# Ledger of designs, part 5: VH-VL binders against Exodeoxyribonuclease I (sbcB)

Target 1, 149 residues: Exodeoxyribonuclease I (sbcB), of Buchnera aphidicola subsp. Schizaphis graminum (q8k923r203to351)
Amino acid sequence: PKLFDFFFKYRKKNELCRLIDIEKFTPIIYVSSYFGALRQNMSCILPLSWDLHNKNILISIDLFKDIDKLIVFCKTVSISNISIKDLFDLGIVLVYLNRCPILAPIKVIRKEDTNRLNFKKYFYYKKINLVKKNYFLIDLVKNVLLKKN

## First folded at step 12 (VH-VL)

Design s5 (from y2 with heavy chain E50D; framework fv_olinvacimab)
Fold by ESMFold2-Fast, scan of step 12:
Structure s5 (fold): chain C 149 residues (1-149), chain A 118 residues (1-118), chain B 107 residues (1-107)
Amino acid sequence: as target 1 above (149 residues)
Amino acid sequence: QMQLVQSGAEVKKPGASVKLSCKASGYTFTEYYMHWVRQAPGQRLEWMGDIRAGYGNTDYNEKFKSRVTITVDKSASTAYMELSSLRSEDTAVYYCARGDYYLYFDYWGQGTLVTVSS
Amino acid sequence: NFMLTQPPSVSVSPGKTARITCRGDNIGSKYVHWYQQRPGQAPVLVMYYDSDRPSGIPERFSGSNSGNTATLTISGVEAGDEADYYCQVWDDSSDWVFGTGTKVTVL
C-alpha cells in the first residue's frame, strides 16, 4: 500500500498543512493490519503536519478525541512487515502532545493542550535521535501504546 | 536539586583559545541537551551551540561554527565549550544551560567571564 | 537570519501592569519562551510555550503569542520584577534566537 506516499503528498513548505480528512484516512488504514496494532482506535487519527527539517518523519495527531499523544512515522518504513521494536529502531516514536511535538514525560501532558481550537502552531524541533537503550522512550511507548501490560 | 556549576573566570590574549566547563548534578546528564549562550557587556543573549549529552550530536550557530567546539565527558557529567582564535569582541559572560526536549532552557549555570585583551 | 525585536525599556509603576513585546515575522507560528535576568545574575526561565509558567513563578506573569507579536504581561508589578527580559524561539534556519532584550524599570 502507498500509505506513506499518501500522507506526504499534501505537505507544503512553510505552512501547517491539513493532509487528509478522516473519511479519506479510513480506507488506507484498512490496507495495513499492522497500523491497527499501534493504536486501539484508529478511526480518529488525522495526519496534520510534518517537521520540515525531519524529512523522514511524519507527525500525526488524533483530531476528535482527547489528544494526549502524537505518532511519528519514518517515511522509509513499511508498516506491514515490521514489529513495534523494528519501527522504534528505524525512527518511529510515539510522543505526548503538549504545546509542541517533543518527547515529554507522560505526566507533563495537560488536557487543555488537547483543545483542537488552540492548535495553530507550525511544529519546529531539532533532529530526533532514537536509541534502543533509551528507557524513557521505551516507557513512553509502553504507557501510550500498551495500556494493558 | 538540579545544578549547573561553571569553571572560573578566564583572561586571554587575542589569538588564544579558551575551554570552559559546566558540571551538571541532580539529573540524568545524558538525557538532556546542554546549550552554550554568551552575553557581551550590555548586550543581548546569543546562542552559540548545543550538544545532546547522550549522543554527542552538536549544532552550532553559523557565526561561531568555525571556532567553537562543544563536547561532553559523560562519566563526569560535564560539558565543555572551546572557543578558538579569540578576539576582543569575544569578551563576554558565557553560560551553559540545560535544554528540556529542545524547546526551552530550564536551568542555567552561574556564568563564566572571559576577558580577551592584549 | 530570523530576528526578534523588543523595546529597549519599559517603565511601570508598582501595582500596575507591564507589557513586554517580542516582534518577529510570523512569530505566532513558533513557541516563545521568556527569561528574566537581574543585574550580575544568570537568566531565569519565567514563561515557556507562549503561556506556561515554571514552578515558582507567580500567577501575575502571563503570556500570549499571535501573528507577528508575542507578549509577556506582568500584572501587579513589584519592585522585585525590575530586570532585563528576553524572549526566545527556535527557528528552522537560525536555530535558537533571543530577542534584543527589554529593561523593565519599576518606578
Scores: ipSAE 0.000, ipTM 0.498, lowest interface PAE 15.3, mean pLDDT 64

Design s51 (from y2 with light chain D92E; framework fv_olinvacimab)
Fold by ESMFold2-Fast, scan of step 12:
Structure s51 (fold): chain C 149 residues (1-149), chain A 118 residues (1-118), chain B 107 residues (1-107)
Amino acid sequence: as target 1 above (149 residues)
Amino acid sequence: QMQLVQSGAEVKKPGASVKLSCKASGYTFTEYYMHWVRQAPGQRLEWMGEIRAGYGNTDYNEKFKSRVTITVDKSASTAYMELSSLRSEDTAVYYCARGDYYLYFDYWGQGTLVTVSS
Amino acid sequence: NFMLTQPPSVSVSPGKTARITCRGDNIGSKYVHWYQQRPGQAPVLVMYYDSDRPSGIPERFSGSNSGNTATLTISGVEAGDEADYYCQVWDESSDWVFGTGTKVTVL
């Protein structure tokens, strides 16, 4: 499966785009496979696990467009008491960098037979190495997210 | 409430096989991993392997890979762990534990004592 | 193979603070989980993702993880906290790894 094929198939048949456009949000969303495991007790969602076997629906949020709107969206969804099931279906990935939430674009990570090992490596092993590998995410956190917080 | 209930104690001879069960209730069995962990007397916890209950995909610790098999019965919400070619060093308490998609083991069964003796 | 080393035992007086360390090479780059095991009982999750508590675990349990050492801290220790404690990480080469375990004695 290709990232673009999933993107167009999902958008045409789903209320997902409607929900995400709520409150003036216009994020870029790419759909290729499912992941989930959201932490309810956080104001921003941090899925640290990736379920390769449930729905194969992956939503990658492009941090280069508008990280502030995506953070507000996460808080709005939490405040609206949207069910955990709905959040799982959205499959939005947030990771923490030095205790600060950031949105990670995972559109370049391919679903392979080795995705389980790769996912553990990229997310479980990676709270420090994500920063080193993605200088641009550090810059976004420092210059956008931290100024707002 | 969420529960994992394991089968009763087993006594086996060296060279035999043992098959343990772990019955889950209180959650959607097919949406989680089930792990198997053992603890020999006076030793630390040791991970043996896992299975994705909904699909049957397994992964094993290399130490046990040649003689451990993990399976599920979805209709019964039950996971099984079979360990073959038993040795005295396999005497241990065997636990099943629910996995939150690779990250931590949030609920554990009560454990099953397996004694391997001549 | 990746190894997690804990002190074999920690003694603490009631009402004081117990600190249980878990040492592993660059463990601060990994997420650490902690389990409590009372004699004859199954382990119980008491801390996950370094510092998050499961529902039902008192606020006096806290955690940290940086560099080569993760720590589970139990403040206001009670007799019921007497147990073995195990840390756990996932490692790419070793898969799931448990620590050597620490027996906490409340005296």
Scores: ipSAE 0.000, ipTM 0.506, lowest interface PAE 14.6, mean pLDDT 66

Design s52 (from y2 with light chain S94G; framework fv_olinvacimab)
Fold by ESMFold2-Fast, scan of step 12:
Structure s52 (fold): chain C 149 residues (1-149), chain A 118 residues (1-118), chain B 107 residues (1-107)
Amino acid sequence: as target 1 above (149 residues)
Amino acid sequence: QMQLVQSGAEVKKPGASVKLSCKASGYTFTEYYMHWVRQAPGQRLEWMGEIRAGYGNTDYNEKFKSRVTITVDKSASTAYMELSSLRSEDTAVYYCARGDYYLYFDYWGQGTLVTVSS
Amino acid sequence: NFMLTQPPSVSVSPGKTARITCRGDNIGSKYVHWYQQRPGQAPVLVMYYDSDRPSGIPERFSGSNSGNTATLTISGVEAGDEADYYCQVWDDSGDWVFGTGTKVTVL
């Protein structure tokens, strides 16, 4: 399957829950471009850390409609109710390699920050030593992007 | 070479069921979606449903959901569409079509005419 | 429920330009694909993602999509372009929707 495009067509919240239950693939990343996401209301889909939680669980962060919301375990949760430490412990990393921003602190995707975002200023690729617990996610993104020649 | 070959024409009585086949060749069957689309005489194309060939996950047009079942036989690289409780309004040409992840139908079968008459 | 409306027919002289419209609420926010169906044949993809051509489709075919209208444009029309044309989108509710179809006649 083409991982980037695999989730492109899924728009309903319930579709993510169905995919998590049925696919049982580990881990899957969907990265959307800013312009493309505006046209299709796409979200960046990131897996949970495979070391800490069920390896087939996906987290969707809606950067365009529900900036301060995300879907965890098929439930919508306000980002204000989740600490940065908890999200890092869950292995949440949103990567921007000409597609999605890389979150150093997740608080920058909060509602009050979205109108002020300059992704080159606020987001950057984390050094491997700072995100070692999500090394697998970083490798997967690199492999998917490199193989899209 | 890539092909989708559909089963032959069917004539059915109202209330019967019909099961059509679509045999794929020339590509990795399990990496693509298979869609079923029908077209009544002189009418528009109408999407009936889809299946992910590799996983078996289906999604149906609400209009047909109670009567349509789409399945695959991975070993035979064949998709099936069964339509039950046939009515005269189900008389149509039925197509299978390969769906890419990129949200378009790039290859189509030749079509199967199903005639429902008493 | 989402609906795509096309004119029933378009007549065009050889060498001129045919324009087939596809109207839908805020269709410019969606990707539109186009299919050509010649009499007695299966549909053939002629345009995808609003304006990209599949391999083998001549440069005379072009597309656009903005606001509430998507358009398939065929310049330098040839007799072989006579066919029915259908637009298609993926409805955000999870359904694939085809347009009502346009019969292009080359006279």
Scores: ipSAE 0.000, ipTM 0.499, lowest interface PAE 17.1, mean pLDDT 65

Design s53 (from y2 with light chain S94T; framework fv_olinvacimab)
Fold by ESMFold2-Fast, scan of step 12:
Structure s53 (fold): chain C 149 residues (1-149), chain A 118 residues (1-118), chain B 107 residues (1-107)
Amino acid sequence: as target 1 above (149 residues)
Amino acid sequence: QMQLVQSGAEVKKPGASVKLSCKASGYTFTEYYMHWVRQAPGQRLEWMGEIRAGYGNTDYNEKFKSRVTITVDKSASTAYMELSSLRSEDTAVYYCARGDYYLYFDYWGQGTLVTVSS
Amino acid sequence: NFMLTQPPSVSVSPGKTARITCRGDNIGSKYVHWYQQRPGQAPVLVMYYDSDRPSGIPERFSGSNSGNTATLTISGVEAGDEADYYCQVWDDSTDWVFGTGTKVTVL
């Protein structure tokens, strides 16, 4: 897919990311954070395989506590015209899943909620408040997250 | 280079348990999942369970959940699968296989034949 | 629970094309992986994510997946291709599901 080509190209900008085989791992790009070091790590692709596959492990919000928005895309999305600078300026973290879980919608669960949530389904859609001027991002979310996967 | 080496053949009586090993080399053991898949003579491949080698988190096929336990020894880069309350229907070749998030098995051990007979 | 069905056998002459099907409800919405198993040997991955080939697998192996049927196609069949072939998908409720297997015989 075009998104993987983009991630491979992006990987060259960060030494740590070059050690990660994205053919084998689900990449995460930290694009922006208003309050934190995530802005300084926007060039790095991180694996997400353990948290997303394990049905008994909820996604920790600690990784995303300082971000304004989290957007999740499935592998069927072709994204050739994403402006990383625009995402960076909007405090958006882009998460790409090689395949969307069938338990979609996907939601980030706060660490403090784990004692409250004892469910088989760990992926819930999180309401995303996007800047209206970035219509291409709204269209991507609409087209991807409204589909059963 | 990359290799998964399994323990030798086992012969067991009904009701016994068996513990098989799978030693990994040529990659960072703790960065991958290890799966166990069996194949009875002339039958299909059947997934038994998995373990995230770095963390020890397991998931099992519901069919085997009450009888199967998968563990790892990170210092030895070895995964184990123990199957209890053996029946004649458990006679099969048992494979370990490497996987990760992409949900396919890229490298397989040579297999271990387990024979259960009275 | 999700199930994959394959024909038990396929016979093909050397140099011809073998087609091995894998049937499952709405399998086109899932990713299909294929394994080759020669007698007495462990399975070997020959196709992943419907149509991608691992390093070392010749170009005469190809794959497709749509609707209720995935297909592994082997063109220019050689004697060494004689083996059992298994399709495999991941299903959220069942986890890893293997097909019933197809014995390919090169006559």
Scores: ipSAE 0.000, ipTM 0.496, lowest interface PAE 15.8, mean pLDDT 65

Design s55 (from y2 with light chain D95Y; framework fv_olinvacimab)
Fold by ESMFold2-Fast, scan of step 12:
Structure s55 (fold): chain C 149 residues (1-149), chain A 118 residues (1-118), chain B 107 residues (1-107)
Amino acid sequence: as target 1 above (149 residues)
Amino acid sequence: QMQLVQSGAEVKKPGASVKLSCKASGYTFTEYYMHWVRQAPGQRLEWMGEIRAGYGNTDYNEKFKSRVTITVDKSASTAYMELSSLRSEDTAVYYCARGDYYLYFDYWGQGTLVTVSS
Amino acid sequence: NFMLTQPPSVSVSPGKTARITCRGDNIGSKYVHWYQQRPGQAPVLVMYYDSDRPSGIPERFSGSNSGNTATLTISGVEAGDEADYYCQVWDDSSYWVFGTGTKVTVL
């Protein structure tokens, strides 16, 4: 439960944040040349946005700008020394949607992964409700990230 | 179509500096990384450093960090690697190689022999 | 500092199978890439992401990676396969790490 403080730290009282029902989506997740080369000491902004009303749906991801926020979250659960590659491989990113940062377990593709995939196939994501299913994120941290250390 | 062409062989004295070039063609230079890798006679490939051609961000192998500088000239689609305070142990063939978001090196230059002797 | 160890040499008869190993602590959790270097030439990518072949590389080349050992396998070996082979990984602390190299001799 102390991990709930993470959501309040990055969601301000005056900011209108929407709940995301990822389970309803079959989005095409496109990654730029910068995303697949996640390395320490990189400074790169990935200017993609998630628009549920558009057939060409992209995810807004800012790992380079906000990676220290995720590291703070991991330190809160006594996890240390997690590489950016490990976070990317686990599908855990800080997503910005309408100025609302959320930490979500999502599947993200690198360009190498898209070369192995049929572009007619899309990714399916699990439904996330930040109010009722925060335990899911806690379980993900404990069962996936903790085993990395 | 894609090609990396390196500068010619160099002979230097200990204590000198050497600056090698790698000219890219056949792709958008600023969308990729350029790596520098060396190979001393009879030894393994050794990574020296990289640069993001579009942004200029660099990372170096700790072994070379105090002596190596990698730069780019975007208008010329050329990457450079300068190694200072040369020693006889720096005698090697130096390669440039293209890297991208795939995280492997898909195209290599022909190599430049650098000989360091008195 | 992450290290990759390969046998210094592998001898194989034409038409037989050569197996080149690359050993590293928990290497199965990393992606392994392989390069072929013929005498006097620059390295050429022959395998990436453990088991994917670049266009132009014959299907005789295959790869695997699990536990502490990655393997590049060349079946039906031909004289033209004689070369030095290097494995490579990305490590978040050491960056790019190459193996010690293996000389494949076809006799």
Scores: ipSAE 0.000, ipTM 0.498, lowest interface PAE 16.6, mean pLDDT 66

Design s56 (from y2 with light chain W96Y; framework fv_olinvacimab)
Fold by ESMFold2-Fast, scan of step 12:
Structure s56 (fold): chain C 149 residues (1-149), chain A 118 residues (1-118), chain B 107 residues (1-107)
Amino acid sequence: as target 1 above (149 residues)
Amino acid sequence: QMQLVQSGAEVKKPGASVKLSCKASGYTFTEYYMHWVRQAPGQRLEWMGEIRAGYGNTDYNEKFKSRVTITVDKSASTAYMELSSLRSEDTAVYYCARGDYYLYFDYWGQGTLVTVSS
Amino acid sequence: NFMLTQPPSVSVSPGKTARITCRGDNIGSKYVHWYQQRPGQAPVLVMYYDSDRPSGIPERFSGSNSGNTATLTISGVEAGDEADYYCQVWDDSSDYVFGTGTKVTVL
């Protein structure tokens, strides 16, 4: 499937991102160093969804180039029912650009959110059920982002 | 009516720099990308780089990255491309072209001939 | 770098069908766009996303893309179709890639 191009066409035509407060641009910071420090302090157990085949499913993408092209539609993910901490526990962050939230691997996160999240409490295996309930998220990780590696 | 109007032909010596302009009209300039594409005589089209007019974010073809700079003047709805350290093989017609998230170029300027010779 | 190759030239008689190929490794997994360039003029988009036509492009133009080959087809060829044609894709590692170009001559 040509998923990227499908979302580009659909976003352009329907402008579903307008259903989320897209006027708020959140400063982006580099999350991988903070997440690394957290792992060192907590010895956290990764959710099974991070290792579907005894492999780490966390993916590094070129955020500066790929983010311009990878737009995620708000309704498809039911953003109101998915918290940033839930996405972060799955190894995915929600990045707000001027027009639309984007799902991305752990590389960038809103600066404000790093001060509010209690990572010690929330990083655990229960988040695997969120991936199963969100077929779009499963498709994005397995068929789009994993294919890039 | 949408239009892209480019600056006139340039003749330069090797080692010089050239700065070309592309003035947009008939659409909201800041909602689209502006690309620069060149074509040497009898050769294929070659993408040089892009700029997101509303935000100023640029991306360049690695071949040109050390020599090319793309900028915009939002108030004038004009995009610029500056190419430095010119060589004779930079002789080409340079086009500006509009794009967006669709990954193709829907409208093109008329082109600017740049001749580099000693 | 990702590479797209086209035949250098295609000759076709008026009223017949011209087929212009664009070859690239697994190009069927990408969307292909096509441009027409007449001598001394800027390129004009004639086909996008494999098989969609821009407003103003006649129904004689059609496209397909599968496996390693994309094709622009011009049926009922007219003298005014004589031009150079370029295919183009976006590749996440190579950005915007243009084909080598095909000169269509109507005899």
Scores: ipSAE 0.000, ipTM 0.494, lowest interface PAE 16.3, mean pLDDT 65

Design s57 (from y2 with light chain W96H; framework fv_olinvacimab)
Fold by ESMFold2-Fast, scan of step 12:
Structure s57 (fold): chain C 149 residues (1-149), chain A 118 residues (1-118), chain B 107 residues (1-107)
Amino acid sequence: as target 1 above (149 residues)
Amino acid sequence: QMQLVQSGAEVKKPGASVKLSCKASGYTFTEYYMHWVRQAPGQRLEWMGEIRAGYGNTDYNEKFKSRVTITVDKSASTAYMELSSLRSEDTAVYYCARGDYYLYFDYWGQGTLVTVSS
Amino acid sequence: NFMLTQPPSVSVSPGKTARITCRGDNIGSKYVHWYQQRPGQAPVLVMYYDSDRPSGIPERFSGSNSGNTATLTISGVEAGDEADYYCQVWDDSSDHVFGTGTKVTVL
């Protein structure tokens, strides 16, 4: 769709900050050199039914050392009723492209897939340009926390 | 059929406040942004601020931040814009306009004339 | 603050082509949207994302945007095209910015 097309129009980067719509955004697995490095220092959280048959990996909040590099791998839920703490548990990728936050739900690679993964296939995706933090998405989440049901 | 219907003309004295309304119909109010844009006589359009109707998130033009407040009443599908500490230079037609993340304004209300005079 | 400058007026004969410019520093890196406003009426969106037409806007309307100049082009001008035209962009430091406006007169 149009939102996915705009994701790759880097010369219009200022517009990305206002075109983010997670309901219409189709995620792809972003396995760049940056994400590869994080894989070496992750612990797994096992929340209820989300980790069925080792299909999802959740990262412990204890491992977040840089808020601009918050990365978790899982399915997303409706943005209604999501707390900031729940974002750490639900596996949401928060990245910045030229100061524009992108919130993307990701299903992680299965455990069996990591033993046979050709990382060059995924590192074809250029390193995401992570810049100084932009609080737009954090403010949006805080405002949603005030919504009931 | 989509429609934005604004409240009627207002005449105010300097220092007063004015609160304008914009009632939406024909679409799901909470799925869109509502913007407020003004136009002084013979002048350009000037963006004042926005609200995301479903969540209540607001963003204001720095020029108006100290005096403008935008709110919504979801049950009434109505957006409001209150401008305080009115000056003669605030005399203008005030429009509400719908936005949908795409940074342009696709439907506009008919406008409300606000006259500030002493 | 980011500024958009338009010529104050453009005169054109029926059936000819009107070109309305919108000048801004590096405007080609931004998306430009255009509005038509007839006297006593609310603005109407006539072009968005540089060159896309809303439903109901005739093919005579086209747009371009590169470098420091965006242009709204109206070919085969009709009397009903007489109006004020405004360009608009979003800028991350200045929010939504409108141009100075151009009055198109059909003579």
Scores: ipSAE 0.000, ipTM 0.495, lowest interface PAE 17.2, mean pLDDT 65

Design s8 (from y2 with heavy chain N57Y; framework fv_olinvacimab)
Fold by ESMFold2-Fast, scan of step 12:
Structure s8 (fold): chain C 149 residues (1-149), chain A 118 residues (1-118), chain B 107 residues (1-107)
Amino acid sequence: as target 1 above (149 residues)
Amino acid sequence: QMQLVQSGAEVKKPGASVKLSCKASGYTFTEYYMHWVRQAPGQRLEWMGEIRAGYGYTDYNEKFKSRVTITVDKSASTAYMELSSLRSEDTAVYYCARGDYYLYFDYWGQGTLVTVSS
Amino acid sequence: NFMLTQPPSVSVSPGKTARITCRGDNIGSKYVHWYQQRPGQAPVLVMYYDSDRPSGIPERFSGSNSGNTATLTISGVEAGDEADYYCQVWDDSSDWVFGTGTKVTVL
């Protein structure tokens, strides 16, 4: 899809990433894929906190200003017409991957009520005690959250 | 071969209800959405609603929401659409069509003509 | 309410190229899908995500989408291409929106 072409460009230019004004950054992506077809039932779970000062570590902005949350990222639909105001309304967080800013929607994909694009109905947060980024622990938490609902 | 087979033509009077069926084969029924789309004679295609076959979650076009009900029978791999309080302008061919998380329809039933007259 | 407008008809001779337009406000920001409907038959998906072809659709079908206009192009038109063609997008306020349809006549 055309969104993947755009995100490839941003990933390749991570050396040009910088602190940004969140109101001026509009593309939304999810952390987990930059090629292939968009897949159903995709989620990425990351612990988030409010810390923008260290530019050499994965950092994220929780738009709700909560600390130490487990946030579920999911598949997106066409987002080229979404404004920053809409991102705030959907509970989007800014994630820095190796200092590259990324805005991504957050939801659990196990339940869909009336429509699959109401991300707010499927957002949830769990506080977790992660001392450091641990792929094994993130995978365990992912399995628990995706299987529990 | 993937296939959607719909029930036969219906003739109804104004005020009646109609219930159409769509039987799926050739794929895992519960992993996809089923949509209903109609087309009045000489008019454009019009989306009516959808159901997530595995979970039974529905979403409807606001225009039809008070009159349309979409259901599934998972054991029979069959989706149903019931439209109540029929009016002459409901005369149309009604299609079922398969969808996924993606926003297009990749397989369509043959269509069912519903004629509302009197 | 989001609206997609297509020309009512396009006439083309065998072997020539037909171009079917789909106009919508800032449609280039959306993904466009195209369906072919032969008389008395159900629609068939012939193009999705602007320019991707489903398996079984010949490469003489191509698509583009930018600005306010999406286009389905059929090169080397054959008699079997005679049909109505509908564009379709998803819009967060209007859900699935279909175009007004274009009848392609091959003569």
Scores: ipSAE 0.000, ipTM 0.492, lowest interface PAE 18.2, mean pLDDT 64

